# VH-VL binders against NAD kinase (nadK): the designs that were tried, part 31

Target 1, 268 residues: NAD kinase (nadK), of Syntrophomonas wolfei subsp. wolfei (q0aze0)
Amino acid sequence: MKIILVNNRFKENTEKKAQEIAGQLSALNVEVIIDNGLDEPYAGTVDFIMVLGGDGTMLRAARRYGQRAIPVLGVNMGTVGFLSNIEINELAEYLPLILREEYSLEARMMLEVAVFQQQSLLTRVFCLNELLLRSNSPRMLSFALEISGQKLEPYRGDGLIVSTTTGSTAYSLSAGGPIADPQLDAFIVTPVASHIINKRPLVVSPEREISLHLLEEREAIIGIDGQIKMDFGAENRVLIKRAPHPLLMVNLKAKPFFTSIDRSLQRQ

## First folded at step 1 (VH-VL)

Design r22 (framework fv_ragifilimab)
Fold by ESMFold2-Fast, scan of step 1:
Structure r22 (fold): chain C 268 residues (1-268), chain A 122 residues (1-122), chain B 113 residues (1-113)
Amino acid sequence: as target 1 above (268 residues)
Amino acid sequence: QVQLVQSGAEVKKPGASVKVSCKGSGYTFTDYYMYWVRQAPGQGLEWIGVINPDSGGTTYNQKFKDRATMTVDKSISTAYMELSRLRSDDTAVYYCARDSWELEPSYYFDYWGQGTLVTVSS
Amino acid sequence: DIVMTQSPDSLAVSLGERATINCKSSQSLLNSGNQKNYLTWYQQKPGQPPKLLIYWASTRESGVPDRFSGSGSGTDFTLTISSLQAEDVAVYHCQNDYSYPYTFGQGTKLEIK
């Protein structure tokens, strides 16, 4: 078996823990490739991806490897989050199940984001949570939203979030979006504070294509999963679609999503 | 280990140009915006501008727009800030800094270079 | 431009006592979309670059001691050090990270009495 071990190099002790786990896996005749974010994503074939860290590390792993249809397991390193399945102190208990492939997979949709400068593609990225368009100045944005060629009334405000259902508990929640069952496939389109118009979040079929562009020159940015920032101006256009492959998340332990989010919101 | 390492101190005459470098290591250079900030002796911090290392796109503080030029060389993970037509009041320590990696949108500077002292005098 | 004003310019506090530094912005730094205040505090010791202490007005950066706390909303913000230690002697800066141009206060120099 060949496993990519993704770790968060910015967290104290995670590098050491990754090396310890790699040693344990090698002792069990498992080939380990370590991805600490310094190099390009590993280009070879692998059987499994183990992510050591919090939700941020999982978002990076999903961006790098999510389109390869390989099982991805989130192993939490002591922070509370929604994307990990087991805790680091549980890994030894579940490792035999991983090696025997005794687990279920949950498919999580991803976004494909393409940013254009006029007709030229500038970049294409994948993400698990969301795309954020926001103003980077005190001035509100004026922008156009099209859903499968249907032009909505112009938006005026601080910005817009296009989220997956997995991202419904991330920035979209903070902006007033709904909590969605992450097993559903849908886009959630959440406005970021409008000046004049009371715009409501939209829940849109994942088969639709969403495009955004500015109606006037403003300082704006596109944010991807809270980790990548890109300048966005009036000559830019972004196209958002469902990514070709979902992220395949390993389920070894039942994590009650709805009771977890309910407790988080109640602070109990 | 994230590090931003800047070039050494410079002494320039009024009217000259200075180019400061900032080499990033320990992270994916193109994933984070790079900011430039200066601090005159005994004074507060002043933001100069930001560059997207992936695209080369820049946003400048209007005060510096006509004199500052920010560039990157992705092959060596290095950002540059050149300030032209130097005046004595440009004497300052110049810093590069990286934005945050937080899940929520964040615009604070989480890692800073050690600073480059630029002295402008006759 | 958003103007950031700190008070006092300098402050002398005895070891173990509470230090309070204020920061005012000329306009609100509250993002209505996420209810976060885009105000950041930095600590700068002589000969060193600024070090991140607190972001979103009240969230402590990892590794920052619990004696540091941030509070406030909108235009009025406070950095509090509950029990001053010798290593806390530094200049403290607040930052508008709400919008470009990012602006800083003039700094508050904290000294031991």
Scores: ipSAE 0.000, ipTM 0.450, lowest interface PAE 12.8, mean pLDDT 85

Design r23 (from r2 with heavy chain G100T Y101E D102Y F103S L104G S105Y G106D Y107F E108D Y109A Y112I; framework fv_ragifilimab)
Fold by ESMFold2-Fast, scan of step 1:
Structure r23 (fold): chain C 268 residues (1-268), chain A 123 residues (1-123), chain B 113 residues (1-113)
Amino acid sequence: as target 1 above (268 residues)
Amino acid sequence: QVQLVQSGAEVKKPGASVKVSCKGSGYTFTDYYMYWVRQAPGQGLEWIGVINPDSGGTTYNQKFKDRATMTVDKSISTAYMELSRLRSDDTAVYYCARETEYSGYDFDAFDIWGQGTLVTVSS
Amino acid sequence: DIVMTQSPDSLAVSLGERATINCKSSQSLLNSGNQKNYLTWYQQKPGQPPKLLIYWASTRESGVPDRFSGSGSGTDFTLTISSLQAEDVAVYHCQNDYSYPYTFGQGTKLEIK
């Protein structure tokens, strides 16, 4: 068995814990690859991915490895979030189940984001939560939204979010989007500070293709999972579709999504 | 090694704005929520809000929502809290604080605190 | 908003004696799903930021001396210092960790007699 431990290079406690876990796994004849985010993703085959950290670390792991159809376990190391399944102090208890492959998998859809300069592909990235298009100046954006070739009336506002259902509790929620059961597959399209009263969030089939481009010369950016930032101008176009493979999240214990989000909203 | 270092004391007149900074070091800045709390002289602690350093998403205490703005600059691992339209009763020590390593939806205890920034509002 | 009320506002205790500080919440802080009380205690010495002592009402933070203990459930909580040391002179704060907005008690000032 070969396991990737995704950890955080700047967190000494996480690095020490990763080394402890790696030693424990090696004693059990498990080969361990440590990924601290500095180098290119490990290119070889692996059987399991263990993410030691918060939601940010899980989002990074999903972008690096999510398309490989490998089980990914989130082990919480101290962030308030929705993507971990167990706490670090529970890992020793669950490790035998992991090694015996005694767990269930939950498939979470991902986005494939392709950014073009006119007709040339600039970059292609995958993400678990969302793409954000937003203004990078005091001026409101005017932009075109197409859903599966259907041109909607132009949008005016500060931006737009295209989210997975997993991302419904992230930036889309802050912008007024609905809370979605992450077991459902759908795109959630949420306007950011729209100046048109009738522009509402849309929930659309994950088989749709969504494209965005600016209608005026404005400074804008696109953000991916809150971690990647790219300049976006009138010569750019972005195409969003369902990624070929979902992220396979390991479920070792019942995680009560609705009671967890209810507590979070009550805290709000 | 893990620490939060805040900007220095400020003296402001009523109606002005103040922006307090909080620089994190010794941990991955984007992995932990950042909270802002204030304490008026001789009074208890009062929660202002929380920011996710990774996404920039914020949740404010309604009492401060119309005057407080929390932001982050990930490139320098620094969070900011700006409070506008200052009144004399905004005189307080302002703290940034980080959630514990075992947080998550389970609890949000604050284990790492900045040293505090005294903001004095007087004419 | 959850209102947190501490009692007493201040107390003086002799070295080596037991100190008891109470905290009441206006609604239950017990999460029935995990049977944990979302109540946190902090210690604050003059000129310093608060220091985490106890979370989940009774779980002591690493490095906190075992003379500190937390107890209680629902709406009534107690922080106990079994044998007061000189270094324990501080203001103690309880916090609602159950729901936003997070709220704190007014603080209890602990002094040596």
Scores: ipSAE 0.000, ipTM 0.382, lowest interface PAE 19.6, mean pLDDT 84

Design r24 (framework fv_ragifilimab)
Fold by ESMFold2-Fast, scan of step 1:
Structure r24 (fold): chain C 268 residues (1-268), chain A 121 residues (1-121), chain B 113 residues (1-113)
Amino acid sequence: as target 1 above (268 residues)
Amino acid sequence: QVQLVQSGAEVKKPGASVKVSCKGSGYTFTDYYMYWVRQAPGQGLEWIGVINPDSGGTTYNQKFKDRATMTVDKSISTAYMELSRLRSDDTAVYYCARDYSDSYEYGMDVWGQGTLVTVSS
Amino acid sequence: DIVMTQSPDSLAVSLGERATINCKSSQSLLNSGNQKNYLTWYQQKPGQPPKLLIYWASTRESGVPDRFSGSGSGTDFTLTISSLQAEDVAVYHCQNDYSYPYTFGQGTKLEIK
């Protein structure tokens, strides 16, 4: 069995713990590949991905490995998060279940984001939470939104978020979007500080294709899961659609979403 | 708009303590590490430490480890840096700055306006 | 600790001319696995906090004009402003972004000649 162990180099405790976990797995005859974010994603075949850290580390792991259809387990270092399943102090108890593949999988949809310059593809990335189009200056953006070939009235404001249901509790929530059951597949389209008073968040089929482009030359950026920034100008267009594969999240322990989000909102 | 807003200037006597605050707005506070950096007049930047606002976990520059304390109150999206046993050479502008906690691509992209701490006898 | 050394301490350049600032680290900032150099450049104008210009030694932050470029690898890095504008007058700082403790160069003051 080969496992990728994803950790965060900026958390001193996770580096030491990652080495301890790697030693424990090696003692059980498991080959461990450590991904601390500094290298390119491991290119070889693996059986399982274990993420040590909070939701941000899981977002990075999903971006790097989510399209490989490999089980991904979030292991929390003792903090509260939505994307982790077990705590680090519970790992020893659950390791036998992991090695025997005695767990269930929860599929979480991902976005495929393609950025074009004129007619040429510049980049294609995948993400678990959202794409954010935002102004990078005090000036509002004027931009066009097209959903499955349907051209909507122009948007004017600070930007737009296209989110998965998993991302509904991230930036989309802060911009006024709905909280969505992450087991539902849908795009959530949330305006950021729209100047047009009746622009509401949209919840649309994940089979829709969404395209965005600027109507005026403005300084703007595209943000992916809050982790990647790309310059976006009037010559650019972005196409957003459902990614080919969902992220397969490991469920070893019941973690009820609704009570967790309710508690989080009360104790923000 | 993403902002970090710091507390106002302080004047302290040697031996006193100072506590600087840094309030984040326009983003999810717990998604970003908070760094503390100081700059003495006419000098370069000096890193004090980092705090993870989600866990409260800290890493200090050894030079400051015995005098600096970093804390957060995530209910009000505010980070704090307290420096004790102040000396005249602690006179500096103190900055907070954020960095995305699981990203290698951003660096310290948003900084507070700075807090001038003057230590004089 | 990684020691960062900038040169020159101050530099005067005429408008429209090229400005070059150097930064040396006592240890390599190159991650051999991804071939990225963890060296960051900041611009600081009087009375203002530092502003992120360049990360990964050569990647320009969003909104930073094309005249700014970073180069170098390992221990030797350069910030270049191809055609100096009046608004570029500032102190420029390089930073070890490779490992804790993070360390900075002493700064380079850029002035109009």
Scores: ipSAE 0.000, ipTM 0.390, lowest interface PAE 15.7, mean pLDDT 85

Design r25 (from r2 with heavy chain E99G G100F Y101E D102Y F103Y L104D S105T G106S Y107G E108D Y109P F110L; framework fv_ragifilimab)
Fold by ESMFold2-Fast, scan of step 1:
Structure r25 (fold): chain C 268 residues (1-268), chain A 123 residues (1-123), chain B 113 residues (1-113)
Amino acid sequence: as target 1 above (268 residues)
Amino acid sequence: QVQLVQSGAEVKKPGASVKVSCKGSGYTFTDYYMYWVRQAPGQGLEWIGVINPDSGGTTYNQKFKDRATMTVDKSISTAYMELSRLRSDDTAVYYCARGFEYYDTSGDPLDYWGQGTLVTVSS
Amino acid sequence: DIVMTQSPDSLAVSLGERATINCKSSQSLLNSGNQKNYLTWYQQKPGQPPKLLIYWASTRESGVPDRFSGSGSGTDFTLTISSLQAEDVAVYHCQNDYSYPYTFGQGTKLEIK
């Protein structure tokens, strides 16, 4: 069995804990690859991915490995998050189930984001939460939104979020988007500080293709899961669709989504 | 034009706490991590910690972990660093600085700094 | 913790002459995955905050004059000013950007001879 341990070596104690866990797994004849985010993603075949950290570390793991159809377990090491399933102090208890493959999988849709300059593909990335198009200056953006070839009236405002249902509790929520059941597959299209009254969030089929481009030259950026930032100008176009594979999240312990989000909203 | 503006100088007694603010302008506040660094008179720079303004997630230098608290108020693009149980050797200029952490194959160093806040701890 | 050591502690150089400042880390700052050295240089003038000069050991920050250059790899790094100008009088700091806790050298004070 081969497992990838994903951690962030720049977070307190995660590097030491990753080394400790790698030693424990190695003693059980498990081959361990440590991914701390600084090297290229491991290119070989693996059986399981264990993410040690918070939601940010899980987002990075999903971007790097989510399209490989490999089980991914989130192990919380500090602050409470939405994407972890068990706590680090519970790992020893659940490790035998992991090694015997005695767990269920929850599929979470992902976005495929392709950024073009004119007709040339600049980059293609995958993400779990969202793409954010945002103004990087006090000037509002004017941009075109197309959904499966249907051209909507131009948007004017500070930007737009195209989110998965998993991402409904991230940036989309802050921008006034709905809270979505992550078991539902859908795109959530949420305007950021729209200056046009009655521009509402849209919930659309995950089979749709979404295209964005600027109508005026402005200082803008594209953000991916809050971790990747790219300049976006009038010569750029972005195409968003459902990724070919969902992220397969390991479910060892029941984690009630709705009570978790309700509690989060009360704490500010 | 990117600018980080910090609160004014403070004079505190040993055992008190101090809270320094840092207001960002000219950029999207939540797109960059905020770092806190101090410099004692005539000494080198010393890192206190980092906060992600979007999530509120923090990482502290172990030396300061039990006394320092970093927070943000996104609605006013302001970060805060509070240091408690002050000692005379906490006398320093405290800086906020903007940067992007190395979470994958790219990142940014500390590219913009606040003007600094002198904190003097004396009896 | 990664210990950063600068040399010399202070340096006096005549206008128009070359200035060289060294920085050594107690362990490698080279990221093997992208082949970048996570070492940053800052310039600090009296009464001012530090200003970013060079990152990834050799990449000049936008707006920094081309007389400033960085070199080195792994554990041994150098900041060079090819022709000293009056405005270059400052304390220069090197920084470990590789891992937490982020650590700085003690600083090198550059003065006009």
Scores: ipSAE 0.000, ipTM 0.410, lowest interface PAE 12.6, mean pLDDT 84

Design r26 (from r2 with heavy chain E99D G100I Y101E D102Y F103V L104S S105G G106E E108T Y112L; framework fv_ragifilimab)
Fold by ESMFold2-Fast, scan of step 1:
Structure r26 (fold): chain C 268 residues (1-268), chain A 123 residues (1-123), chain B 113 residues (1-113)
Amino acid sequence: as target 1 above (268 residues)
Amino acid sequence: QVQLVQSGAEVKKPGASVKVSCKGSGYTFTDYYMYWVRQAPGQGLEWIGVINPDSGGTTYNQKFKDRATMTVDKSISTAYMELSRLRSDDTAVYYCARDIEYVSGEYTYFDLWGQGTLVTVSS
Amino acid sequence: DIVMTQSPDSLAVSLGERATINCKSSQSLLNSGNQKNYLTWYQQKPGQPPKLLIYWASTRESGVPDRFSGSGSGTDFTLTISSLQAEDVAVYHCQNDYSYPYTFGQGTKLEIK
């Protein structure tokens, strides 16, 4: 068995814990690759991905490896989040189950984001939570939204979020979007500080294509899962589709989504 | 080790240009915005601009837009900042700095700085 | 442009005593969408680049001792060192992280009394 351990080098003690776990796995005849975010993603084949950290580390792992259809387990290192399944102090108990493949998988949809400069593809990335288009200055953006070729009335405001259902509790929630069951597949389109009173969040089929472009030149940024920033100008266009493969999340113990989000909202 | 390593000190005459380099290592160079900041001796910090190493897109402080040019060579993980038509008040330590990850819809700030490049402009 | 003003320009504090540095912005740094104040604090020792201490006005960077704390909202911000240690002697800078152009305060030099 070959496992990738994904950790965040910038978090205190996570590298030491990753090396400790790698040693435990190696003693059990498991090959271990450590991905601390600093190098290119590991290009070889692997059987399992273990993410040591909070939701941010899971988002990076999903971006790097989510399209490979490999089981991904979130192991919480002390931060509160929605994407981890077990706590670090529980890992020793669950490790034999992992090695025997005694777990279930939950599929979470992902976005495929393609950014164009005029007619040329500039970049293509995958993400688990959302794409954010936002102003990078005090000026409002004026932009066009198309859904499967249907052109909506122009938007004016600070930006727009196109989210997965998993991302419904991330930035989309803060911008007034609905809470969605992550077992559903849908795009959630949420305006950010819209200056038009009747602009509403939209919930649309994940089979639709969503296109965005600016209607006038502004200082704008495209953000991907809160981890990648790209400049976005009037000569750019972004196309968003359902990614070919969902992220396969390992489920070793039940964590009820609705109870978790309810507690989180009470603490905000 | 994650680090930014800058080129060595430069001495220039007024009217000349200077090009400072900043080489990233230990991380995926194109995943992080690169900022340029300067500090005159005994004074505060002054932002010059930012470049996206993946796209080459730039945003400049208007004060420097006419004279500053930021570029990237992705093949060697190196960013450059060229400042033309140098004046004596351009004497400063010039820094490159890396932005950290934008997390959960919220931009986080930069956590990694180059060691600095002293540029002295004197006649 | 957002103007950042620090006070005092220099400060001498005895070891073990509390040090307080203030930073004022000419306009609010509060992002109403996420309720975060986009103000960053840096520590800079002689001959070294600035080191990140605090972001979002009050969130300590990993590895920064808990004697450092940030407070304030909108236009008035404070960096506090609860019990000054010898290694804390440095220049401290605040920064507008809200909008371009990014702007910094003039710096506050902290010295042992």
Scores: ipSAE 0.000, ipTM 0.425, lowest interface PAE 13.0, mean pLDDT 84

Design r27 (framework fv_ragifilimab)
Fold by ESMFold2-Fast, scan of step 1:
Structure r27 (fold): chain C 268 residues (1-268), chain A 125 residues (1-125), chain B 113 residues (1-113)
Amino acid sequence: as target 1 above (268 residues)
Amino acid sequence: QVQLVQSGAEVKKPGASVKVSCKGSGYTFTDYYMYWVRQAPGQGLEWIGVINPDSGGTTYNQKFKDRATMTVDKSISTAYMELSRLRSDDTAVYYCAREGDLYYDSSEYTHFDYWGQGTLVTVSS
Amino acid sequence: DIVMTQSPDSLAVSLGERATINCKSSQSLLNSGNQKNYLTWYQQKPGQPPKLLIYWASTRESGVPDRFSGSGSGTDFTLTISSLQAEDVAVYHCQNDYSYPYTFGQGTKLEIK
């Protein structure tokens, strides 16, 4: 068996813990590849991906490996999040189940994001939570939103989020978007707009294509899962659609989504 | 592990150009934005611009837009900042700095986490 | 452009005493989408580049002692050193990391009495 361990390069104890776990797995005749984000993604075939860290580390793993149809397990290392399934102190208990493939999989949709300059593709990336378009100055953006060729009235405001249902509890929630059952496939389109603009979040079919471009030359950026940051100008266009493959998330332990989010919201 | 190493000090005449280099090591060069910041003697910090090392895309502070040029050579993990038509008030230490990842759901980084040692550029007649 | 103003320009504090540095932005640095204030604090010792201390107004960088804390929201921010040590002598800078152009305060020089 070959496993990728994805760790969080921004936490001081995660590299040491990844090495410890790699040693434990090697003792069980498991080949281990460590991905701490500094090198290119591992290009070879693997059987399982174990993500050591919080939601941010899972988002990076999904971007790098999510389209390969490989089981991905989130192992929390001290931060509470929505994308981990077990805690690090539970790993030893669940490891025999992992090695015997005694777990269920939950499919989570992903976004495919293509950024163009005129007719040239500049980049193509995948993400689990969202794409954010935002102003990089105090000035409001003026931008066009098209959904499957349907041109909406121009948007004016600080930006826009196009989210998966998994991303409904991330940046989209903070911007006033709805909480969505992650078992559903849908795009959630949430304005990052001033109160004056009064635009509503939209929930649309995952079969639709969403296009964004600026109507005026402004300093703007596109953020992908909060991890990739790209300059975005009036000569750029972004096309968002459902990724070809969902992320396959491992369920070893029941994680009650609705009660977890309800408790989180009660603290506001 | 992560290091940003800049080129050595320069002395230039007014009207000349200077090109400062910044070599990254210990990380995947194209995964992080590279920023350029300067500091005149005894003064505060002043942002010049940012370059995406993967695409070569740039955003400049309007004050420097006509005179600054940022470029990157991916093959040697090196970023460059060239400032033309130098004036005496361009005398400063010039820094490159790396931006960390932006993480919305966690307490992880989104800031200038590593800086080069600085390059002193002196402009005098 | 967002103007960042620090106060005081310099201060002297006795060892073991509390040091307080203020930073004011001309516009709000609060991102309503994620409820984070995009304000960063750096420490700079003579002859060295700035070193990251605090980001998102109140989050300490890994390895930064717990005597350093950041607070504030919107336009008014504070860096506090609860018990000053000799190694804390430096110039402290606040930064707008909310929007381009990124802007910095003029710096506050901290010295021991």
Scores: ipSAE 0.000, ipTM 0.440, lowest interface PAE 11.7, mean pLDDT 84

Design r28 (from r2 with heavy chain E99V G100E Y101D D102T F103W L104Y G106S Y107D E108Y; framework fv_ragifilimab)
Fold by ESMFold2-Fast, scan of step 1:
Structure r28 (fold): chain C 268 residues (1-268), chain A 123 residues (1-123), chain B 113 residues (1-113)
Amino acid sequence: as target 1 above (268 residues)
Amino acid sequence: QVQLVQSGAEVKKPGASVKVSCKGSGYTFTDYYMYWVRQAPGQGLEWIGVINPDSGGTTYNQKFKDRATMTVDKSISTAYMELSRLRSDDTAVYYCARVEDTWYSSDYYFDYWGQGTLVTVSS
Amino acid sequence: DIVMTQSPDSLAVSLGERATINCKSSQSLLNSGNQKNYLTWYQQKPGQPPKLLIYWASTRESGVPDRFSGSGSGTDFTLTISSLQAEDVAVYHCQNDYSYPYTFGQGTKLEIK
C-alpha cells in the first residue's frame, strides 16, 4: 500500500508527527510519500491519502489530489474543523481498518475553475469549498454573472461567492449564504453584501456552468478556497463548473453533520 | 506568529540604488499582498506601492513609479523594494506591511508591519 | 490624490484627561454603497512601526483599549482618547483608505503635561 501524508510544514508539531506516522507505516510495509506543501503534487499512483491537520490542510489536499478518486482521510490535530473524521489520538485505533480498507466513503462535489485572459486559458484549478470574486479596493465592482448562458442583471457590489455544498459552512456562510447538507450536489451563489445591493443567494443545479467577468476596469481578485489568490481584471473571464470527480472522504466513525454545525455556530 | 523581518540599515551615496528586503513568516507568503511605505525623519508616512507575491503584479504610487521596483522571491518568502537614482530626500525608514486578507470588506488598513529599514543618502 | 491634514501638529494633555486629534480629507472618504468612511488611525511610538488602532473611522481594532474612539464622516474625522494613560504617548496618523495612493496625514504628536 502507498499512502500520501499531507501536512503543514509551517507547523512544527505536524511535520514531526508526519515523520513519526510515516515511520510507523513503513514498519507495516506501507510506502509513504510526505506532502508538506513545498513541492508539486506527487504524480504517481497511491492507494490512500491521510491529511494531518485542520480544514486548511484538507482543502490543499483536495485541490492537489481530489480528482484522482483516491480515499482521503482527515485526521484532526486539535484544530476545530468540519473536514476531519478522526482525532490524532484515535489514529492507532483506526489504522488497522485503514490498512484493511474497512471504511465507507462519502462523495463531496468539487468545483472546476478555469480562468481565461481574453481567449487564452491561463489556469485550471479544482477546489472543495468556493471561488470568491471580490474587489481589491473600496470601490465596488460591476460584473456580469451568467448561469448556463442566461445573463443576469449586472451585479454591482463588493463581490460574489460560488460555493459547493461542502463550502456552505465556510466563506459563503459568513456572507449570508445558507447551510447546505454536503451530501447534496448544488452550487450556492452568494453575493458579498453591501448597503445598496441586497441580492439573495441562489441554489442551482451542479450541471450548470457559471461565468463571471468585469464590466469595468477595477482592481479585483479571485480567491480559491481562501488559499489561492489571483488578480482579476476586465481582460479576464472565469468559468466554473462541476469537477469531473468528487472528493472521496473516508468515514471511519459516524460524524453527524448537523449537530457538528450546531455546536460550531454556538461557539461564536 | 505572523512576522515581517526586514534587512538592516543602509548608507548610500546620491545616484546609487538601494534594495530593501522583507521576509514573511508564520503565514502562507503568496496568500497576502505586500505593501511598501516610507517615513522621512519627522514627516508623515508615504505609500510606495503594493505587490501580489503570487503573480508578481504591482501597483505603484505615481510619485515612485519611475524609480521604485518591487519584486518577490517565493522560494524564500521574501519581498524586495529597490529604489534607484537616490537623492538626499530619499533618506527615510522604509517599511513593508501586510493587509490581513479580509474576504468580507476588501479593506486596506495595514495590520502587520516590518520593523523598518533606515536608508540614509549622504555623500 | 486625496490630501490628509491633521491638527494640531502636537498637543499635551494631563493624565486622565481627554485628548482630541482631528483629521480632514480633501474629498469625501464615504463609500455611498456601504455607508462606511474609509479612514484609518494608527499609533506610532518612538522607534516602532505604526500600529493599527481604528478602521472605518470608528471601528476599534481587536485588543485596542475602549478609551480610544473614532468619529466623523465624509471629510472631517476625530480620534478621541477619553482618559489619557502614560502608554498613550505617541504620534497618531490618519490614512485615506478610500483610494490609491493611500495617503497619510502629517501626524500629531501626543505628550503628557
Scores: ipSAE 0.000, ipTM 0.364, lowest interface PAE 17.0, mean pLDDT 83

